# VHH binders against Probable F-box protein At1g14315, part 20

Target 1, 278 residues: Probable F-box protein At1g14315, of Arabidopsis thaliana (Mouse-ear cress) (q9m9t0)
Amino acid sequence: MQLLPHDTVEDILERVPVKSLLRFKSACKQWKLTIESQYFQAKQLICSAGGKDLNLVLVSEVPKRYHIYQLFHNSCDGLVCLFDYQTLNNIVYNPATRWHRRFPVSSTNTWRYINPSSPYRINTSSSRGHALYVDGSLYWLTGKKEIKVLALDLHTETFQVISKAPFAEADHRNIITRSLNNRLCLSVSKPLQQMIIWSFNSENKTWEQIYSIVNRSVTQSLPVAILEKNKLLCCPRSNSRQLMIYDIKTKSVDSVSIGTYRCGDSVFCYFESLISIL
Key: E = the ipSAE of ESMFold2; O = the ipSAE of OpenDDE; V2 = 0.75 times the mean of E and O plus 0.25 times the DockQ between their complexes.

## First folded at step 13 (VHH; framework vhh_7ocj_1)

Design w2 (from t20 with Y99W W100F; at its last look DockQ between E and O 0.01; V2 from the best seeds 0.00; counts 0 for: pae E 10.9 > 2, placed apart)
Fold by OpenDDE, look of step 13:
Structure w2 (fold): chain B 278 residues (1-278), chain A 121 residues (1-121)
Amino acid sequence: as target 1 above (278 residues)
Amino acid sequence: QVQLVESGGGLVQAGGSLRLSCAASGFDFSSWAMGWYRQAPGKQRELVAAITSGGSTRYGDFVKGRFTISRGNAKNTVYLQMNSLSVEDTAVYYCATSWFTEVESGDYDYWGQGTQVTVSS
C-alpha cells in the first residue's frame, strides 16, 4: 500500500544513498523503474553533487586490487576512469553500481572496437595517454607542437578534435587536465611563476581563463577542486601530507592535513551516483 | 603481466567429452571473473561460460547443461568441462578474465591464445 504520492517518494529517494537505492530496486517494481530511469538518475546526481561536504578520495599508487589498472586523478558524475597499460584500454567505471565500459585506445587484446578509430595518435606511453572523463566524454591532449584536445563521446563513440589548446607551446609536464566543477579544465604552470587554469565551454567550444595564480606554492601543485567562495583546493606535487586551499581573492594559502596519505597519490573529489553511459 | 594459457583442447568424437583448463597468472585470481568463449570459423565469438569471483555462473544458450565452468583458486586455474560434444561445438576456445564482476560478452580485459576443439562426426 503506497502511503505517499509517487512524486513524494521520488523526492525522498533522490536523497537516499546510492547503495541503498540499489537495494531498493529489488524491493519494489515501481521503485526499480524509478531508480533506473534516466530522469531520476539525473535528479539524484544533482542532489548528490549539491549541498554536500567535499568528499575526497585518496588512492595510493599501487593498491593490490588496482595494480593492473591505473586510476586517473579525477572523477565526474560518480564515475572514474581507469587505464590498463597492458591492454591499453580506458575503462569508465562506477564504483557504486559497478557499472563499467571499456574503450580501447588501440585494438590489441580487446574484442570491443571503437569505430571509427581515433584520427590522432594517442601516446599511451606518456601521461598524455591518460584520458580525462568529463560529462560523457574522454579527453586527451594530442600533438607535440600544436596541442589539440581530442574527445571521445562515450554515447556516440566518436572521436573529434574539439579545440586547440588555449595556450601556445608548453611543457607537457606542466599541463594538467582536470575536471573542475564538471568542466574540462587545463592547468598550465610555469613553476614558481604562474599557473593559469582554463575551463572549456562545451556550448560555444571556447576556452576561458578562470584563474591566474602567481603563488609559488600553488604553481607547483595540482588543482583538485574548486571550492566555494573562490577557493582552489590543490595537491602539492611533493610528498606532502597536506593539501592546500588557495583563496583566489585574498591570495592566502591554508593547509589541510590528509592524514597518512601523501599528495603524490591520486587525489580527487568523488561522490556516488547511479550514472552509467549507455 | 596477466597471462592466460589454455590447454586440454584437441580432437574428440561426437558424444565425447573434453576438459579445458586455463592457467592464470599475473593477477589476483580469486578476485577476478573468468570466462570461456569460443569462435568457430566464420562465426562471431560467443560466450560459453563465465564464473564470477564469488562463484556465480552463466552459460551460453547452446550449452544446455552440457558444459560446466569451475575455478580452482588454489591453482589459479579455471576449467571447462564439456560433455556430449557435437560437431557444432568445433571452435577455438578462449579463456578470458576481468577484474569487474559484471561483464558482458566481449568485455573481458585479458584473453588467452585459445585452444582448438574439434569434434568429429
Scores: ipSAE 0.214, ipTM 0.641, lowest interface PAE 2.1, mean pLDDT 85
Fold by ESMFold2, look of step 13:
Structure w2 (fold): chain B 278 residues (1-278), chain A 121 residues (1-121)
Amino acid sequence: as target 1 above (278 residues)
Amino acid sequence: QVQLVESGGGLVQAGGSLRLSCAASGFDFSSWAMGWYRQAPGKQRELVAAITSGGSTRYGDFVKGRFTISRGNAKNTVYLQMNSLSVEDTAVYYCATSWFTEVESGDYDYWGQGTQVTVSS
């Protein structure tokens, strides 16, 4: 291997997939030191946050010897939050590196309070009680009669109501939050009839309808990601070994195999990172 | 068009058994929750049993282990096996379905027309 200037090595490595970076740590001591530095890991994370390194994770890829399920709808900085219901531990897990750390629910040393507290009760008995991470904030849906979007800004640690939902009379059970193209989106579904996806514009605090879908298979599914401007990846609720890709322009639906996994498992997107929690 | 058609009701002697079936069409059966409810004349409709798309089940308190819900996804059919029937089980039994995994009375999206179950003493 030819010796390269340090800043050139960093520029090359930050474009390399995380799995390759892990292999490169074993190949060269200079590269190992670079890859393990906090500076490089932050730089690589910023490059991944652009969404071009979007990956899917099926929850069943987490080691099955733990009785584990997802606590959040998606990932934060390449990390996901899981819960082990046998040991009663919260787990922060990096799917790319397989690093994890357990946080016991019973340990008050690992928890702190946020003041002021949330202005609204979150209905934890439904999927709407799961938080969604988007661009430095956590989001929940709250309420039954009047659906509201509750936000927690992780930098300021303040709660706020970001906006009223863009639909007046939707059944609260038919509204799902998603992070699509790193934006807060709401999927409003009338199964067998229509699915409308709204995207929140944080700059002017308005909702934009980005998809209106009438395909019966897609309207019975949950959106997972936008793969391209006009393609939507969806997870059917059936016990299928396939995901669907819906092309808005051609109205076509393709199936994508997920191997031995089934769509009944939780499916979410993440960008790869080297981040670990100390 | 969503259709739910119940069958298997009828007259049975106390202590006997019946198996109800509900044939479903017009939706992706394996991805929707299914449930059985009952209503006696002049009474409120109440949950008998529910089963999620993943196979998890829930029963009304009055069932006390006597009934079993199951689903045959290949046949688009949900079943209710009813054992140790008593006169208090006499009611019209309804099949229902919902897109969601949670099941509560009144939260189901579509309902069948019902099948009569009559338990004689």
Scores: ipSAE 0.000, ipTM 0.386, lowest interface PAE 10.9, mean pLDDT 72
ESMFold2 (binder alone), look of step 13: mean pLDDT 83; pTM 0.841

Design w3 (from t20 with D28L T97L; at its last look DockQ between E and O 0.01; V2 from the best seeds 0.00; counts 0 for: pae E 18.1 > 2, placed apart)
Fold by OpenDDE, look of step 13:
Structure w3 (fold): chain B 278 residues (1-278), chain A 121 residues (1-121)
Amino acid sequence: as target 1 above (278 residues)
Amino acid sequence: QVQLVESGGGLVQAGGSLRLSCAASGFLFSSWAMGWYRQAPGKQRELVAAITSGGSTRYGDFVKGRFTISRGNAKNTVYLQMNSLSVEDTAVYYCALSYWTEVESGDYDYWGQGTQVTVSS
């Protein structure tokens, strides 16, 4: 018999590490129900995302011939997106819970089970075929000259084209998609000149410029995370064993050692969650 | 955020004794398991001792009665009394916390920074 009210128990549970929560599921039927509820999982996510230290995942690059799955430089809500080179599928994966969902792409570059199909061809033979997972959607960059963002809502299983892309005239080679603060972001760079980071607002479906950076080193780097106090964590494109912290206010750059890893490796922020896409 | 603060490590001669302390702070359940692990250079991390909030204890096979883990009077504090230390006990000792009492090695939720224990011959 629980001595505490159910709501109090939930309040406590949401602050417990995911690994322990998974164990708690076997300890009590009521806890299991709570932990498996979408409501609780959402609350737990908020707790996990808020107030904790930044956790970086560094994945060493392995030659492509050894790759079954490629981990993208991204995590959102405790989920990661993998690309299966054997099946050419995108996989949304929760490393903590082991939940995963596979999204197959047909030979015709259409989604087998999604109607309507993608309005644009997804080239799975290139990096453009690699999806970015952010907030319940997979995102692709499409086109070369006319860059568009294709979104697949995983809940509704519908494709959408994000309108008013600020990078329509930008060189696709200098556009990268990132999840920063669990938001879809685009980094548009003119190397050695300027890097602009845009963040997508899902509510009003507009792009907001959040950073404009003119630092020579940073403009050649990949955004990894937004840190507190208007700092941007960046990974140099060079094989450096140091990350960069760019202060947007002071325009200073600090270096952070990443040990034996190189910045060419996959580097992204990650926290564990109970989230799955149902 | 839960923090584990370790203390008591240092240099000791063979046959000597050390007492490690670990204080857990932050949001904690009333039920927990805390353990001491150690890792020597080139070796795997291994369990030294663990204790639950209820007082149940377990020890690594190498301990052989030399070490004693105990709960302190302070809330969420555990001690590791290490006696009859040998050179082989030289390692970084880590405090760990789990909200699950039946925890296997490596399955702890929180880890301390570690404290160096060096036993000289």
Scores: ipSAE 0.287, ipTM 0.702, lowest interface PAE 1.6, mean pLDDT 85
Fold by ESMFold2, look of step 13:
Structure w3 (fold): chain B 278 residues (1-278), chain A 121 residues (1-121)
Amino acid sequence: as target 1 above (278 residues)
Amino acid sequence: QVQLVESGGGLVQAGGSLRLSCAASGFLFSSWAMGWYRQAPGKQRELVAAITSGGSTRYGDFVKGRFTISRGNAKNTVYLQMNSLSVEDTAVYYCALSYWTEVESGDYDYWGQGTQVTVSS
């Protein structure tokens, strides 16, 4: 088999699915060294995030063992967080590589306080906390009368209110945060009437209305991902064994079976990665 | 907009019975946990009973078999049958709902306004 220049091999490998990369480690020493390097893993992550190869994580109630943490509705660099109700452990898990690490609830790790602490109570629609990770920051909705977007920059470890919500009158319980195309988005719905999706432009600190949807089925669903510029993947709130793909241009709705799994707030997308925690 | 409506509270003699109901409306999700909590004057809110759409139940320790939570047939309605009531059961009873079926204590998405239960000696 003819040897290819290393840079050419690297460019090919970065576009290969993670499961194939794991198999390729056994093919030759050069590929194993390339796939395990920190440089390649970072490059592969960037390529994977830029592509349209999204994967779903479904946490079924059938085992009734795991709870997805309400810290994010997407993976963080290909990692997801779970809570194991049987062992009372937090688990950081890479679905693509099956790497994981357990963290006990009563951690033996040293906790740190962030100073100054959050200037606002974190409350979206109930007492449940719900952070969304996007591009190095965590985001929450705060406030009661005037809803604000609170950010925690994970690099500087500082809290800041980055914007008011782009809507004046919605009940905060009808607002959903999502990471769509690696941007902070807010889905604001009036069930059976309208769903509006806003995307935050961090460069100019403005909100852009990217979708206005009046389809009765879609307005009662949770957006999960943008599959293409014109197609939105949605999870119905009706304990459905189907996801919906809504076409913005044609206004048509297609169904996608998820087998014996059922929809809920436990459906989100992730980009595959080789990342592990040291 | 989700609404929880409690009913069935009131005054009852010790040893008597009451049946509370809670109806959830204004939503289209079928996986849920609903439950009853109570708060007596000067005390913290505590779990009375919880039930999932699949019928799995959980009770507070103080219930000791006196109360039974049940669901309506095809509706998002739950009932709390309270028997052998004592003065210690006097409290405001709140209905709670979460669309997540496994919840930590106090981590519910929606709460009702509450219904007063008063047990006289």
Scores: ipSAE 0.000, ipTM 0.130, lowest interface PAE 18.1, mean pLDDT 69
ESMFold2 (binder alone), look of step 13: mean pLDDT 79; pTM 0.815

Design w4 (from t20 with D28Y T52Y Y99W W100Y; at its last look DockQ between E and O 0.01; V2 from the best seeds 0.00; counts 0 for: pae O 16.2 > 2, placed apart)
Fold by OpenDDE, look of step 13:
Structure w4 (fold): chain B 278 residues (1-278), chain A 121 residues (1-121)
Amino acid sequence: as target 1 above (278 residues)
Amino acid sequence: QVQLVESGGGLVQAGGSLRLSCAASGFYFSSWAMGWYRQAPGKQRELVAAIYSGGSTRYGDFVKGRFTISRGNAKNTVYLQMNSLSVEDTAVYYCATSWYTEVESGDYDYWGQGTQVTVSS
């Protein structure tokens, strides 16, 4: 490198958009090594995520003619989850780098090439079949009566039940899995009554109740992001063109216009990253 | 279908040793928690030993270093080596497995039929 110490160059690169970083890989061997390092990628992600600007992605429904249903429920580490109905594949995808990994599900709902297979059936034809990606794992809710959280570790390709749900009974329709602050969260709602958000602590493997919300509008919405610890960004389940910001302390609700877009299940915070699952 | 079959139980004199085996079938067990429990007549079922994914182990308080749980890699088996047995160790010993990463409460998903261990004075 010509004029700047390597450390300084790395610091600068961490603040460069991912698309540009990808181009820089071809410019210099040293840069390529740096950009491809897990350490740099992690640092770059922190820089990207630490921005003050909230980046929201709204995804429109893909036409049925392609037999592909893009499931953008959430993003974590710059990755998103897709389900391909044609191939019956779960796909972890990095939109910035176009890296992807497929996890095929057979027509019999058996996982190909994953041993052991999930002892619980994942219904890929329902919302329950939609995986949530968080920190190197895909998560599903399984069970009808007793809800369990199923995890697929993408590094080891092993299924595990990480925990029982922190609640005894709930309507499946009112349980939403989300990644909030890079943590696995469950939102359990009794519409027009209460919404409880649970956050999973991976260190002690316990569920913590982080929010209990009694607001008619919020209980009918989807949690999208935690803002400044005391504010919750929510997307109405209705075909609304407005997001809601709920203040936990004041219990006030502010509306944010999203222009011509409509709220739906596919609203999430997104940051570009160089992350791939190796 | 997941099946657990215990073996190795029997009659042993106090101070003696037994090695229990649990043959598991129906899935690959390396990522599952495996455990041994025991139940003596009139007593509650209690944890003897557990081995978790990654090889970490947990033992009941009464074990005091006398028992060792281990996995057999080739045959999807878990073993319980029991040394320095006492009359108080008389119980039915059950093999259990769980899809949970860590099971503390004894809430295993699958159980064997149990094997009788009798320690005579």
Scores: ipSAE 0.000, ipTM 0.218, lowest interface PAE 16.2, mean pLDDT 82
Fold by ESMFold2, look of step 13:
Structure w4 (fold): chain B 278 residues (1-278), chain A 121 residues (1-121)
Amino acid sequence: as target 1 above (278 residues)
Amino acid sequence: QVQLVESGGGLVQAGGSLRLSCAASGFYFSSWAMGWYRQAPGKQRELVAAIYSGGSTRYGDFVKGRFTISRGNAKNTVYLQMNSLSVEDTAVYYCATSWYTEVESGDYDYWGQGTQVTVSS
């Protein structure tokens, strides 16, 4: 009888939720070695991020033992960056594994410049100066009069202007960047009127309008994720214990409870990973 | 239709207190920033207090701890408690709202009609 090859076991494990993988580590020594390998963890991350029918895990919980301010509104490789304002530490946290590491705010000479430097000044004192991580790059919106998309490729450490925004006449204050379906998206909203979501196709460097929404509740919310079967998960900006799911085809809005946690400004989504940083 | 209706203004003696209310309708109140502004005759409209969707607040420098802004999300109402009033506080007080979370003074999207506050000596 044909034995199940180890590579086939790896293919099966990479599709399993991280919480189950953590349990499997304690059940089988062979699986523990596989799950702890750098090769498997990288492969699992790629599978999780690239899956067409993936299950999303909403991160609605921040460890209460820290005095935390969230620094970023999305994750990178399943990691979240937090700031503990009491101890003045940056914290990199993996919500799926509960791994974390503190990085003190430092004025040492351990920093270096990227050359060539950014062709545009990034205003770090406003919400438009915050980077969005998508698939190995950081993205910013620049300017107020003519908005451009600035990218930093983290592998090559080079800046590039990859596109003009598809709405040069829009008020810059009503534009929000999001990672939806692992793609750079722009949410352009006039609350009470409409919300238009644009998605960037990096292969042909074009923008696609993927949603045009006139629902008054949804236009007053923030997009969080595209769920399977073309449903949009949205977060009311209030401290709600419910998220909204908007169905593109039926135009219906359903609520989903997030238990005792609240939406507000701190709810985000991520792909699960086994990644940690030394 | 966005509607903001102020109430609670009137005549009060110096050193007294007054509470202003602003009833809001036509939008998802909990998601929007709310603010109070005032304008005395011949002067520019100035920020009194703002309260954001997350609950944080900001006050004009002249407030000096005398006023407190709050919001009742269940009642779609924002309040301004005004204590230790002086004749310098005499003005028309306006309620305002904005979708944007980091709004500089004067960048509010919708405004009420105002309520008169008069402080006598």
Scores: ipSAE 0.005, ipTM 0.363, lowest interface PAE 10.2, mean pLDDT 71
ESMFold2 (binder alone), look of step 13: mean pLDDT 80; pTM 0.821

Design w5 (from v4 with D28F T97R E102Y; at its last look DockQ between E and O 0.01; V2 from the best seeds 0.00; counts 0 for: pae E 16.9 > 2, grease 26.3 > 24.2, placed apart)
Fold by ESMFold2, look of step 13:
Structure w5 (fold): chain B 278 residues (1-278), chain A 121 residues (1-121)
Amino acid sequence: as target 1 above (278 residues)
Amino acid sequence: QVQLVESGGGLVQAGGSLRLSCAASGFFFSSWAMGWYRQAPGKQRELVAAIYSGGSTRYGDFVKGRFTISRGNAKNTVYLQMNSLSVEDTAVYYCARSYWTYFESGDYDYWGQGTQVTVSS
């Protein structure tokens, strides 16, 4: 009986769905040690983000439990941040493994200032002033009349302003930030007319128009995910039990039932991971 | 597309009661925090009551247990029962929804047209 080289085992396991990995931990000691390592979990996250089917999370009220949650931000490395209305605490949660941790947790959780500080005041009280996490950075819209994108690189802890965006004169209610395909995107809508989705390339600091949509239903919706290059998953702003899939090639709109749930701002996509916060 | 329509305002004598209603449309009502704000002439808007998606409530300090906020999710309606009214309660009352759930932040993204409440001495 010959064992596979460790590198080959890692390559096989990193492509396996998270539910199967959790089951495989009991198969042998070598696989358990591999699956539980921080190095493997980082590799699995990268592989998961690079080509898996999209996962959709709906945050819903459950009558028999008093825990209700609001999504503060999109996902980060397979984790989400929720606010628990019952306990008034923030929760970091992994939907794939059901690991969670409430914050603040202990006296070792301290706050510090970032220097140099933000060149613009971050308006945390506005609906557009909340950060969006994308690929190691946080992004804000300024919330002022002259709208800019403010970025914080979490590794270097430095702020920068991303200027010259193509949305200079749009109604503030019609500019929405989203993470689509792990990129910062802006959805800029003209009511009843069109929706343009811009994607930011952080490497060369340029904006690319990836969609221009003229469809009455879609232009009044919130983009949730890109399913394929030509298919966009959207959440109607109505009280709907269906999401929409817009096909840019055929210009068709299809519906996806979400069962007994209803569409809202708490629908997001994430990539499954084994990540837990120590 | 989002609409918030207040009703139930009017003239009432001090010590009286009044019930405000806010009919909501164009969004998934049961997942949103809803609130009532008021603005007297020459004053800033102030929170009267908020009700969060899970049913938790909060009230402005001036309410002193006199008002009760509730929601009817099946009817997409939020209510404000106001008892023991005084002249200081005279204001335009606005229904609002919160795009986010921060307490007392005032971060509400849609407001109704308002309904006048006038309390006579």
Scores: ipSAE 0.000, ipTM 0.148, lowest interface PAE 16.9, mean pLDDT 68
Fold by OpenDDE, look of step 13:
Structure w5 (fold): chain B 278 residues (1-278), chain A 121 residues (1-121)
Amino acid sequence: as target 1 above (278 residues)
Amino acid sequence: QVQLVESGGGLVQAGGSLRLSCAASGFFFSSWAMGWYRQAPGKQRELVAAIYSGGSTRYGDFVKGRFTISRGNAKNTVYLQMNSLSVEDTAVYYCARSYWTYFESGDYDYWGQGTQVTVSS
């Protein structure tokens, strides 16, 4: 007995938590079809992402003996990237739905079962081995002198260099790849001098400088999220229990307590979604 | 060692057809974008056609459906089928490997030696 029009039901469902939606799949065939539709999932994602509340996930390091997976400092579209140190697999994972896709790495650091193979060696043992997931692709920085951005399209399973880094030279230690506002971003820092954040524009395939920050504290931090375009949430690299909010207009820095966690831990914005990479 | 070797060029009459081949070796062919460029005397090198690792293609504006780029994975060869050739198509045609997703950047890392295509009136 559908008391409500289908459209209304969909509108309501879009605002329901993902975990509940998963349960609702079992309640009604129509709901199941709706919830499993890419269209609905996309809409639900928009609703979830458009929420006013910033949800942060903090993951503390666990003892080495339990280090099976490393959670990278990234989330996009409700998905996270994990690295399995035992199997040397990259995993794209939806914590809400438990959907996952595994990308195995061979002993030679060549991705297994992906054709075509990466044109570049992905060193998973280095800090650069951390894949960043953004909008259906995994990203790596490659190269020594000339840094390039390598992308794996998860839909087509194809590797491509999508761009050169928007900077000529930088210390790799000071280059951070982040997903900010669901965009591929690069943060390049000269500690105690300047931090520049670049955002990749997928439409014109160019890098846009979105932030240029001259703040001693911020230049030593990791960008976590963009807040209202004019504020940058940052995680200090120091053993701090506080995040920083940098206002690009006023150049002020506010501190946010993160409780018992430390900024050295994995910190990223997260929202639940129904998204999977098919 | 990466090698690109073009072949198939030559003299052809206007309205004729040629098929250029570029034999590639020394790399995972399917993982790379391949392209054909041409350079006419006194003119700048320009993109003729490109085929990306995913199979998508791009053509120069002057191609207008006359040329088709394709790849043979088994032979690690990229082809350029050129139909309805005109005198203006006379140029040295080069095969290029690109690691870029988009050829708009003009970035490349390897070029072939080129093959001469001459279209007579």
Scores: ipSAE 0.000, ipTM 0.237, lowest interface PAE 13.3, mean pLDDT 82
ESMFold2 (binder alone), look of step 13: mean pLDDT 81; pTM 0.834

